# Ledger of designs, part 12: VHH binders against Uncharacterized protein AF_0307

Target 1, 238 residues: Uncharacterized protein AF_0307, of Archaeoglobus fulgidus (o29937)
Amino acid sequence: GSAVDYILEKNFGDRFVKKEFKLWPYYENIKEVIKWIENESDAVAFSSHTARLFDSTLLERRGIKIIPIIFVRHPIIRIHSAYHYERKQVDIFRPGPVIARNTDFKGYVEIRLAIPRQEFNVSNFHVFRLADMLHGEKNMKPLEKALIALKRLPFIGLVEEFEKSMTKLEETVREYFPEFKASVIRTNVQFSPDMPLEERLKIIKNEVGKDFYKKLMEINEEDMVLWEKVVDMYKEGF
Short names: E, the ipSAE of ESMFold2; O, the ipSAE of OpenDDE; V2, 0.75 times the mean of E and O plus 0.25 times the DockQ between their complexes.

## First folded at step 4 (VHH; framework vhh_enristomig)

Design z2 (from s11 with K97A S105K; at its last look DockQ between E and O 0.54; V2 from the best seeds 0.55)
Fold by OpenDDE, look of step 4:
Structure z2 (fold): chain B 238 residues (1-238), chain A 121 residues (1-121)
Amino acid sequence: as target 1 above (238 residues)
Amino acid sequence: EVQLLESGGGEVQPGGSLRLSCAASGFTFSNYAISWYRQAPGKQREWVSVISSGGSTYYAESVKGRFTISRDNAKNTLYLQMSSLRAEDTAVYYCAALSYRYGSKTWYDYWGQGTLVTVKP
């Protein structure tokens, strides 16, 4: 998110780059990403919405160490935040922003679900994106892949535990960049940063109604499992 | 049982207009987003438009500005007003309702039989 980008920009300045790639198909994406990384001589950090996750060993074999910075959050909060974020985007060429600007939140979700599925941003998105690490495992369920990816990742952030996540991020990155500092005042346009998760969810539930909220939970059941796992990790002192 | 029945198809000249209807039954129509699809001969089925339960609409680029999707919840009917029709709009048009199978935790579409639209001089 924007907070992480700010941190990276603050630490690395011009060596931080925002870069987007063709999302599909997967192997073309990672090929492009890897190629970009290999040929990038100045940037040491990059932010991307479209770079798909892959086995870091692919880069390691080429003598490149990469630290993926991934955050998870409650899936309903994720979707709600995505909606509001996309509503503010001016890029009319992407379906998401176009839909978001022309719909309410419920409508946004419904429309995104109804359109042939090219993106999973409203349903088990985190699981989908993490599962990419094990893309070659065709007989494994996405959630299983995601959980394995979770274990393999050097870092996983939890938005609901942002401060702890920043500490963990510093620890992870400082191994390679000793002066790295992750200090950001988290801002949320939709909710106060100190608003409890349950209260946020309640607001959203009231916004969309009980039945639709239930549906949102159902279509994000796997993300909930993943999220709960990460929550537990942080509770246990991750 | 969910049923969707398309109607209104026919032959029309380029530049002409046509209105398709989709009668829905067997589910709470007003709670679902409903889409139009089309399939031209020898081509894959193409998504055309969707309208949310609340009436929000979205269109494929190929039909944007020419087609209008609407719904009448009281009649459980979906509509597609087509204008400025082109030869490439020739296809069997389908309405589809997305439903979630709670048992299998998967989404599936209910489809009608389709209605043929032919745009030719």
Scores: ipSAE 0.634, ipTM 0.866, lowest interface PAE 0.7, mean pLDDT 90
Fold by ESMFold2, look of step 4:
Structure z2 (fold): chain B 238 residues (1-238), chain A 121 residues (1-121)
Amino acid sequence: as target 1 above (238 residues)
Amino acid sequence: EVQLLESGGGEVQPGGSLRLSCAASGFTFSNYAISWYRQAPGKQREWVSVISSGGSTYYAESVKGRFTISRDNAKNTLYLQMSSLRAEDTAVYYCAALSYRYGSKTWYDYWGQGTLVTVKP
């Protein structure tokens, strides 16, 4: 997110660039992402919501070392946060904001599931995105691909453990950028409630109803497996 | 057993109107989001529209402004009001109840048999 983008901009200035891409088809996406990285000769940090993950050896063969910065979050919280973020966008052309402004959270999930190639926004999002590392492995299930990708990645963040994640990020990139600093800066103090994950989930469950909440958990079962794995990694201090 | 039965298809002149119905049985209709799909000769099935369980609607760009999806939960019936029909709207139209399973072929688990709409010159 926004906090990571701010940290990258603060550390790298005009050598930090952002761009968005057409998500489908996969191979056209990564072709454009690779072209972007190669053509931005002066940049060292790249941010995109729509760049898909690929095997880093594709760029390493060309002499470019890539350190992906990827975060995982509890899947229900991620979807709920995405809904509220998109609901506030003024965009009238992209499907996400249009859907979010015209329905409640339950309806947002239902409509996203109904539209071809949009279900990943509300179903196993992290598995879908991480599995892209092994996109060409057609005999392998998405969760299996995602777990392999998890073990190969030099860094994985956990939003629920943001401060620990920032410490790990500093350690990961200091080998290449010794002056890198990840800092949390408060510039606007608001009266914002803070609450435990379990309480947030109960609020969402009440919002959509017990039966729908159970279905929401079912369609995110693989993301729950992935998330729990990352939680365990952060408990162990990996 | 779950059943979805489409009706209301037929021949229509260009610019004409037609109303399709989809009668549902064997499940709690009001709990489900329901979609319309269509399949033209020689083409793959194409998503047309969805109505959420709460009544919110969304449309494929090709039919936006011309088609209206609605539901009557008391009658367990889904509707598609089609207006300003064009030759390219010629297709077999299907209704489908959504599944929330990732990677599921939702449309095939609870599909109707289809109703033919033909737009003639």
Scores: ipSAE 0.482, ipTM 0.801, lowest interface PAE 2.0, mean pLDDT 85
ESMFold2 (binder alone), look of step 4: mean pLDDT 81; pTM 0.811

Design z3 (from u2 with T50V; at its last look DockQ between E and O 0.61; V2 from the best seeds 0.00; counts 0 for: pae O 2.2 > 2, grease 24.4 > 24.2)
Fold by OpenDDE, look of step 4:
Structure z3 (fold): chain B 238 residues (1-238), chain A 121 residues (1-121)
Amino acid sequence: as target 1 above (238 residues)
Amino acid sequence: EVQLLESGGGEVQPGGSLRLSCAASGFTFSSYAISWYRQAPGKQREWVSVITSGGSTYYAESVKGRFTISRDNAKNTLYLQMSSLRAEDTAVYYCAARTYVSYGKSWYDYWGQGTLVTVKP
């Protein structure tokens, strides 16, 4: 998130904005997001944690082209990174940071699971957020929706293949912004940038224990499927 | 079958104390975080506190410093020690367990019937 924001800011300056919305309910969210986009005259890029995904045709019908920039990563790494990120946040008004600052990683996850599910950040989060594109399909499983969304998206980034993702991002964005450049040195505050994924996972597994790690994997099974799909896409030259 | 049974509710004066209990059965109590919720008349149910399987605790801002959540895994019982009670604490208090069912790949919330706490002079 931060790397992408930096890229956008670097490329667009004041035309890049951070904007948050009311997350729930879904239709209210996208209504607000769409309205904001429609009325925004200066910004060409925005970053949001709360803007929910929707069918791009909704904007296209209004003469607006939008390029969602979404990254996926291994779900365990995602959750672990989220925990550490939130621990560093000083915003005491949001439950996430407060919880993160007052618990270890295991406790953080358990508490997030136990309280009302608002963000779904510890269980199949990527699937949940991608599935929003097909929110109207009530008889379709979330993973199915997410996979369809994956196919419809003009871009999907893979954190574990960050450089390739940046290349793909440039290709995607340059269609509309020819001078767009995505060059950022990736930094990880928890792990060395060159540390293999398997090593990171091992560290986390040791931190939380075998049983809890298994549970984490279980409750993120759909995200794993999605992640593996994206991994395969990049392996195949996406 | 998962069952949660709250007890300990009653009438208490402002500034008073009360201890609620929640007896749990039908699931591996020690493996899950357990929460307290409350619902005041005419208001929405709100989260109050949670204790993790490892014993970590978290509280809503409105009760922080006054309420203490604890658990006895040997007895499969959840507790809520309430102190410095206020009129606004008047509510039906519910014990809740969120469990994951692997077969259905779904989370299930289980609730007790609640116990009424009334804080009034």
Scores: ipSAE 0.095, ipTM 0.555, lowest interface PAE 2.2, mean pLDDT 89
Fold by ESMFold2, look of step 4:
Structure z3 (fold): chain B 238 residues (1-238), chain A 121 residues (1-121)
Amino acid sequence: as target 1 above (238 residues)
Amino acid sequence: EVQLLESGGGEVQPGGSLRLSCAASGFTFSSYAISWYRQAPGKQREWVSVITSGGSTYYAESVKGRFTISRDNAKNTLYLQMSSLRAEDTAVYYCAARTYVSYGKSWYDYWGQGTLVTVKP
């Protein structure tokens, strides 16, 4: 996210780089991501919305340690926030901003579901992206892959528990970056208090209607399982 | 049982126009986005256009400006008005609805049988 990018920029300056990639096909995406990481020999922090997750052993065999910074969020809230963010972009080539500017939220979801290779933007997004870690496992279901990836990741953030997530991030990277401070976001950039989650969901439900909201929940069932797992992790030890 | 029945295909000269129809039954038509797809001989099926339940439309770049998708919810009918037709538009055209069936947690794409559009060389 933008908040994480801000934190990385403040901590690493010119050693923080950003790049975007074609999302498909998978193996070409990760080939380009790996080349990017290797070619930016002076950088230590990398940010991309379109880099896909891969098995970290691909780079560890080459002496490069990778610490993925991955966040999950309530799936309905994520989709709604993505819609409103994309409506404000002036991009004419990426499908998201074009679709978002030309329809309401319900229509945005419907169009994304209708176009091949766009469904994951509004259906089980986090499961889709995390399952990439085990992309080569052709006989394993996406949720199973995502849950295994969750266990293997050195860090997983929860947007709803952002302060706790930042504390855990500092702890996770302390061996390599003892001066890293995620608390700069609380000191220099204030977040407005969010409306309670249940109230936000009611507003979205009223916006799209009861029947469509039910469908929206159904097509995100796996993301709900994943999200609830991460919520439980943050209750129990985060 | 979901049923989608395309009609309106035929032969046309280059630059000509056709209007395709898709009669829908077995589901609440007005609640779903409905798409047109096409499949040229020897090629993969290709998405053409979608119209949302609220009437918003989106088009593949290859047909933008030449094709217009519309719907009549009172008649449960989807339309594709095709203009400025080219040889590469020759294909079997399908209407399609994507739905989620609770049992098995599977996505199903319901397809019509298709209607052939031939644009003469």
Scores: ipSAE 0.561, ipTM 0.837, lowest interface PAE 1.8, mean pLDDT 85
ESMFold2 (binder alone), look of step 4: mean pLDDT 81; pTM 0.809

Design z4 (from y5 with Y108F; at its last look DockQ between E and O 0.44; V2 from the best seeds 0.00; counts 0 for: pae E 2.7 > 2)
Fold by OpenDDE, look of step 4:
Structure z4 (fold): chain B 238 residues (1-238), chain A 121 residues (1-121)
Amino acid sequence: as target 1 above (238 residues)
Amino acid sequence: EVQLLESGGGEVQPGGSLRLSCAASGFTFSNYAISWYRQAPGKQREWVSVISSGGSTYYAESVKGRFTISRDNAKNTLYLQMSSLRAEDTAVYYCAKLSYTYGSKTWFDYWGQGTLVTVKP
């Protein structure tokens, strides 16, 4: 998100870049990403919405260490935030922003569900993206992949525990960049940062109605499992 | 039981217009987004358009500007107004309550039997 980008920019300046890639197919994506990383001489950090997760050993074999910075959040909040974010985007060439600007949140979700898409922006998105690490495991369920990926990642952030996540991020990154500092105040344009998650969810539930909210939860059941796992990790002192 | 019944298909000349209907029953029509799909001979089923429960619409690029999806909740009916029809629009058209891709699987809720649209001189 923007907060993390800000942190990276603050720490690395011009050595932080935003880079996008062709999302599909997976192997072409990671090939391009890896190639970019290998040939990038100045940047030490990059942010991307389209760079797909892969086994870090692929880079390690090439003498490159990479630290993926991934955050998870409650899937309903994720989707809601995505809607509002995309709604503000000017890029009319992407379906997401176009849809978001032309409908309410419920409609946004409905339309995105109805359109055949391989991007799971409104359904188990975190699981989908984490599962990419084990893309080669064709017989393994996405959630299983995601949970394994979770264990292999050097860092996982939890938006609902942002401060703790920043601490963890510092610890992780400082191994390689001792002066790295993750100090930013999380801002949310839709909700007060101090608003409890339950209250946020209640607002959204009221917005979309009980039945649709149930549907949202249903189509994000795997993300909920993943999210709960990360929540537990932080509760246990991760 | 959820039922979707398409109608309005037929033969039309290129550049012509046609309006399809989909009669829905067995569920609260107004609470759901409904989509149009089409399947040309020998081709895979293609998503065409969707209208949300709130009336928001979205179209495949291939039909954008030519097709208009609409709904009448009072009649539990979905419509597809097709204009400037082309030969490549020839297909069986289906309405669907919900369909989406999850991973390698495409999920379909309910489909009608379809209505044939043939665009030819």
Scores: ipSAE 0.581, ipTM 0.847, lowest interface PAE 0.8, mean pLDDT 90
Fold by ESMFold2, look of step 4:
Parts: sequence; C-alpha cells; structure tokens
Structure z4 (fold): chain B 238 residues (1-238), chain A 121 residues (1-121)
Amino acid sequence: as target 1 above (238 residues)
Amino acid sequence: EVQLLESGGGEVQPGGSLRLSCAASGFTFSNYAISWYRQAPGKQREWVSVISSGGSTYYAESVKGRFTISRDNAKNTLYLQMSSLRAEDTAVYYCAKLSYTYGSKTWFDYWGQGTLVTVKP
C-alpha cells in the first residue's frame, strides 16, 4: 500500500525504486521484474503494483535474497477501498481509474468482472497474487497454491493489524537492515481504520444491496478463507 | 428460463455500420450488467463492451470510439451500434448476462447463440 511505500522511502531514500509492468503473460512479467531487480544494483527496496510473485529461488542461487512484503485485507473492504482510491486518480490509460471515475461501486465490480484478465481485481485478489508463487503447478487449485505460499513467505502483513504488522516486518528484516524503522508512519499520518469492520461491511451491503452483496461474498470466498487464516495467525501473536 | 437472443448481424462493406440487438427474457433485465463478446474465425472469444445495471459503459480499446453499447430497460433489450467497421471486426457476436444467483465463481452463465457480422474485404 501507500503506507508501505512511505516507510520504504523514508528508510532507503534513493535505494528505494518503483516500477510498473505488463501484468500478462506471467512469464514475461517475472522476466522483466527480475531484470529490473538485477539492473538496479544500488537499490535494496522495490515497489510495484504490477510485479507478480515468483519462486524466490530464481534469484537466491544468484546471491540475491528476496523478502516479499505482502499485505492481506478483508476482501470486501479491499475492493471498496480500491474503488475509492482509483476514483481519485486522473489516469486516462489504466482501466481501473477510468472505470472507477465513471460508475458507482456496484458498477465498478460489474464492469471489471466483464473484462477478461481483470476479474481478479474484484474476485479473490489475494489468492490470485499469492498463487503466483507456484504458477508452474498447473494441476493445483489457486487456493491451495496460496495457502502453500502463505506458509513459505518470510512475512505476511494484515492491514487490520498494521502496527503489529510493522513490528513483525522490523523483526523479519533486522538481520539485513538493523536501522530499519517502520515507526516513521506515526510522525505524519495514522493508517489504521477507525470504524469496526462489521459496521463498514454493513455500509457496503446497504450501498450495493443484499443480493449483490451475497454475490460479492461468493466470488471472494477463497480470499475469505485466506484472510481468516492470517487473522488467526495475528490473534496468536506469532 | 433465462434467454438472450442476438440479432442484427449481416454483411457490410468496410466503413459501414450495423446495429446489433440482444433481446432478454426470464430475468429482471434492469438489475444486471450485460456484455458483448465476439469470436473471430479461428480466434479466442474476446470481450467487446459492457453496460452496468446503472447504465455505465466501458469498451475494449480496439472498438473504442467506433462502437456504442446501450440498453432499453423498458424493452429488455441491449444494443451495440457499430460504425467505421473494419475487416478485423468480422466475428460472431454474443451477449452475456452476469449472474447473481447461480454457483460460486460463475460470473456469466447465460449466453446467446450469437449473430454473425461479416465485413467484406
């Protein structure tokens, strides 16, 4: 998210770089991402909305350790927040902002579901993203891939527990960056939601109507499984 | 039973125009987004345009500025006005309905039989 980008920028300055890529096809995406990481020899932190996850062993044999920084969020809240964020963008080239500016939230979901290769933006987004770690496993179902990826990742954040996530991130990277401080967020802006999750969901349900909300939950069922697993991990204080 | 029936296809010269219709029955038309798709000979099906339940529209880049999607909720009919037609627009055109009621992970579960549009060389 933008909070993570801010933290990386404050800690690493010129050693933090950002880039966007064509999302499809998968193997061309990761080829360009790997090239980017190798070519930015002075950088240590990389941010992209369109870089896809891959098996880190592709770079570790080359002596480059990869620590993916991935957050999950309640899937309905994520989609609703993405809609409102994209509505504020002036971009005329990317489908998300253009669609978001020209419709209500229900229409945003409906339109993205109709466009091939864009449905993941509103259906099981986190499962889609995590499953990419095992992209080559053609016979494995997406949720299964995502749950395996979750187990292998050195870090997973939970937006609903952002402060705890930042503490976990500091611990995860301490070996490599002992001066890393996620607390820089506190100096400017609070990034935690104020309203209870259940109330936020009721507002969204009222906005789109009961029948559409049920469908929205159905098409995000796998993300709900993934999200609840991460919630449970954070309740145990891992 | 949900039914979608496309019509209005035919042969046309390059630069010409056609209007496709999709007559809908068996559901409350105004509650659903409806899309146009097309499949050229020997090619995979591709998305063309969508109109939301609230009337918002979006188009594939290849048809933007040349095609206009619209709906008449009183007649339960979806339209695609095509202009400045090119040989590359030759395809069978289908309309499709977003389902709210059937099956987890199923977005479009009702399709028409299609209507053929041929743009002469």
Scores: ipSAE 0.353, ipTM 0.726, lowest interface PAE 2.7, mean pLDDT 85
ESMFold2 (binder alone), look of step 4: mean pLDDT 81; pTM 0.808

## First folded at step 5 (VHH; framework vhh_enristomig)

Design k1 (from z1 with N31D; at its last look DockQ between E and O 0.62; V2 from the best seeds 0.59)
Fold by OpenDDE, look of step 5:
Structure k1 (fold): chain B 238 residues (1-238), chain A 121 residues (1-121)
Amino acid sequence: as target 1 above (238 residues)
Amino acid sequence: EVQLLESGGGEVQPGGSLRLSCAASGFTFSDYAISWYRQAPGKQREWVSVISSGGSTFYAESVKGRFTISRDNAKNTLYLQMSSLRAEDTAVYYCAKLSYTYGSKTWYDYWGQGTLVTVKP
């Protein structure tokens, strides 16, 4: 998130804009997002944590080509990072930061699961967000939607393969912006950038305990499937 | 079998107080976050409060400052102390446990039968 924003800001300057939206209901969200994109006529890069994914044809019908930039990472690392990030946020109007500031990581996950917001921030979040592309498909499973979305997206980043992802991002964006350059200084607030994934997971496992860790994995099984798929894509030269 | 049994409901005047209890059995109570929900007549069930396994508490805005959730792990009991009760607090109150189906790896809530709270003059 922050690294990508930095890249976009560096490349586009004042043509890079940020905005947040109400997550629910879905169609209201994407309506506002589309309106945002349409009204910001001078902007070329848009960043939001709350903009929900939609079929790009909706904008294409309006003469706008859009390239979604989405990154996936291991779900346990994602959740752990989200917790730490939210703990540092001052925005008291969002439950996430409030919860994060008032509990440990385990408690954070428990409380987030207990509150019926249906944001899936601690359970299969990537699948949930990608599935939005096929929101109108009522009889399709979220994972199936997400996998289809994955195939339709012009770009998908993998945090564990950040350098390769940046290369792919450049290739994708340069089709429309030839001078685009993705150069980022890697910063990790929780772990050393050179720490292997397995070691990071071990640390988290020790933090929350074996049983809770198992639970975390179980409630993120679909995200694991998605993550593994993206990992394979990069191994195959995506 | 997971069982949740709410008690303590009744009729109370506006501004009054009431304490609800939820007796839990069939699982390791101390390992789970437990929530209170309520459902007013003709309305959807709404989340009220949660207490984590570690004792952290969180509240809906509508009850914040008036309700206090707590737990006694030794007694396997969840509590909801309600104060400054209002007419809009009238509802059936439920305690709920997050559950994960072994094998399906999906979570859902177990619910008690509920206890009725009526706030009226």
Scores: ipSAE 0.479, ipTM 0.796, lowest interface PAE 1.0, mean pLDDT 90
Fold by ESMFold2, look of step 5:
Structure k1 (fold): chain B 238 residues (1-238), chain A 121 residues (1-121)
Amino acid sequence: as target 1 above (238 residues)
Amino acid sequence: EVQLLESGGGEVQPGGSLRLSCAASGFTFSDYAISWYRQAPGKQREWVSVISSGGSTFYAESVKGRFTISRDNAKNTLYLQMSSLRAEDTAVYYCAKLSYTYGSKTWYDYWGQGTLVTVKP
């Protein structure tokens, strides 16, 4: 259900496939993801919310080029948007939608933090996902892993600059798919598309209260570092 | 000083019921999510249930439909109503206060001493 999924489906049709995986343990996840990619011989585009990132050289030795399509978003906005999106998923029995339908936003964060292996949904989500590229580096901090991954990725998108991100994606895949065309599509979100980021954050701060908002920022401080780095990259025209 | 004191444990027959209590002091009880955990002999602690600061609840699959978590903010007390008890529910039960400290392994900064629940074979 993302804008990227819609764009991939429009461009690739039956050559676009989707699948979900158990997140833990890590090595079983990537084993199943790699198997999926290898077994879908006619597919060229793959989408999953639960496929974890791995070092692409695992497949390049086998002659398969991987171009991960990963987006970063302001962490507080991402969590708030996820909450509202999941509230709309009636008849879905995964923890996220069940929690979201039965609590306010503050409660959603509290319950996600309380449940084992659910905290990444509301604490440093992007760092958690990117750090998987260097999963085997036991003595390296998650933010360090994520920043290295950021440098190695052929593409990184910024939701706040979606049109620029789509232009960069077209450039990134041009060698393989010269007719690939992205179009701007925005899913409905809690706030107006034209509302400034700071106004959106103020609304969230008022919703949960000053003290809880401060805690929410603290548990996402590494994602803020990562997000600001990507924002700077998009300002500099990389 | 933050304190969490569990009580209400004991021996019961299979199919029986118990209500556990957790008396809280030293913090603004109504501002925090609180969880129940349990630890069976020779096993790791496992999460049982959580109640948010606003009263919303969520349960581990193994106890859904049999256990009910609740809170009384006027009495600073957390409860766990347990029904249809089974041998595998035998454990020491702990209440735990949610932490917001980044990098914590459990996201809980205070734990009670626990109360033993034994379900007879």
Scores: ipSAE 0.693, ipTM 0.895, lowest interface PAE 1.0, mean pLDDT 87
ESMFold2 (binder alone), look of step 5: mean pLDDT 84; pTM 0.836

Design k2 (from z1 with G54S; at its last look DockQ between E and O 0.46; V2 from the best seeds 0.51)
Fold by OpenDDE, look of step 5:
Structure k2 (fold): chain B 238 residues (1-238), chain A 121 residues (1-121)
Amino acid sequence: as target 1 above (238 residues)
Amino acid sequence: EVQLLESGGGEVQPGGSLRLSCAASGFTFSNYAISWYRQAPGKQREWVSVISSSGSTFYAESVKGRFTISRDNAKNTLYLQMSSLRAEDTAVYYCAKLSYTYGSKTWYDYWGQGTLVTVKP
């Protein structure tokens, strides 16, 4: 998120804008997001943590081409990183940061699961967010939606393959912005950038214990499927 | 079988205090986060508070500073100490356990039958 924002800001300057929205209800969210995009006539890059995905044809009908930039990563790393990130946030109006500052990682996950589950922050989050693209399909499973969304997206980034992702991002964006450059030094707040994924997971497993780790994996099983699919895509030369 | 049984409800005057209990059985109590919910007449059920397995607590804004959630793992009991009670606190109070069916990719809550709290002069 931060790395991508940096890249966008570096490339587009004042034409890069950020805004947050109410997550629910879905159709109100995307209405506001679309309105935002339409009204910011001078902007070309938009960043939001709360903008929900929708069918790009909604904007195309309005004469706007949009390139969603989404990254996926291993769900356990995602959750762990989110916890640490939120612990550093000072916004007391959001439950996440408040919970994170007042709990350990295990407690954070438990509490986030126990409160009204409007957001899948600690369980299959990527699947939930990608599935929004097919929000109108009421009889389709979230994972199935997410996989279809994955196929429809012009770009999908993999954090574990950050450099390749940047290359792909650059290629994708340059079709419309020829001068676009995606160069950023990857930094990891919690782990050394050179630390293998398996070692990171081991550290987290030791932190939370075997049983809780197993639970974390179970509640993120769909995200694992999605993640593995993206990993395979990159292996195949995506 | 998971069982949750709430008690301690009753009638109290505004500004008064009340302590609710939730007796749990059928699972390893100490391994789970447990929540309080409430449902006022004609309103939807709302989340009130949660205590994690490690004892971390979190509260809805509407009860923050007035309610205290706690647990006794040795007794398999959840508590809700309510103070400075208001008319709007009138509701049936439920304790709830989050449950995951491993391999199902789904979760749901177990609920007790609830205990009625009425705040009126």
Scores: ipSAE 0.386, ipTM 0.741, lowest interface PAE 1.2, mean pLDDT 90
Fold by ESMFold2, look of step 5:
Structure k2 (fold): chain B 238 residues (1-238), chain A 121 residues (1-121)
Amino acid sequence: as target 1 above (238 residues)
Amino acid sequence: EVQLLESGGGEVQPGGSLRLSCAASGFTFSNYAISWYRQAPGKQREWVSVISSSGSTFYAESVKGRFTISRDNAKNTLYLQMSSLRAEDTAVYYCAKLSYTYGSKTWYDYWGQGTLVTVKP
């Protein structure tokens, strides 16, 4: 998220805007997001941590083409990085940072599952965020919705293939903004950029113990399916 | 077989104190976060407090500063020290074991039968 924000700011300057929204209920969220996009008449790039995904035809019927910029990451690495990021927010009293500062990583996961409405960050995060594209399909399973959304998205990034993702992002955006250039600085402080994924996972497994690691994988099983699909797309010449 | 047995409930006047216990068996108690929940007559069950496997504690706003959750891993027992009790704290109190499979509306797979706390003037 901060790397993409940096790229957008450098390319679009004052035409890049940010806003945050109340996450619930879903339909109020997307109504406010659509209103924001329509009302920011001079802006071309929009960033939010709390804007939920919706069917792009809602804006395309209004004459607005949108290109969602979404990245996925190995779910265990993502949760671990979120813990360390939130832990560093020392004067913030929202639930996430408070939990992170007062627990170890295992405790962070436990407490997030235990407290009502705090589990979103630690269980199938990407699946549920992508499933929002098909929110109205109440008889369809979340993973099924997410996989359909994946097929429909004009772009999906893979953090583990960062350079390939940047190349694909440039290709996608340059169809509309020919001078677009992706540039980014490393913002990960937990692991070296050169450390292999499996080595990073081994460190986390050792940190929480193998029994808990197995449970952590189980509560993120759907995110693992989604992530593996994206990995395969990048292997197949994405 | 996982079992959770609450005790320590009773009748107290406003401002009084009680200590609830939850005896656990059938699982490695020290490996799991455990919560207290409560259910007042005619209301839905609500979360009260949680203690992580490593001892970190968190509380619902309605009880923060008045209730203290703790655990004794050697005795496989969870505690809830309640003080400054109010009429609104009247409820059946349950302990619940965290699971890693989402149930109907919760991340808990085993619940005790409950212990009644009554706060009357």
Scores: ipSAE 0.654, ipTM 0.877, lowest interface PAE 1.2, mean pLDDT 86
ESMFold2 (binder alone), look of step 5: mean pLDDT 84; pTM 0.838

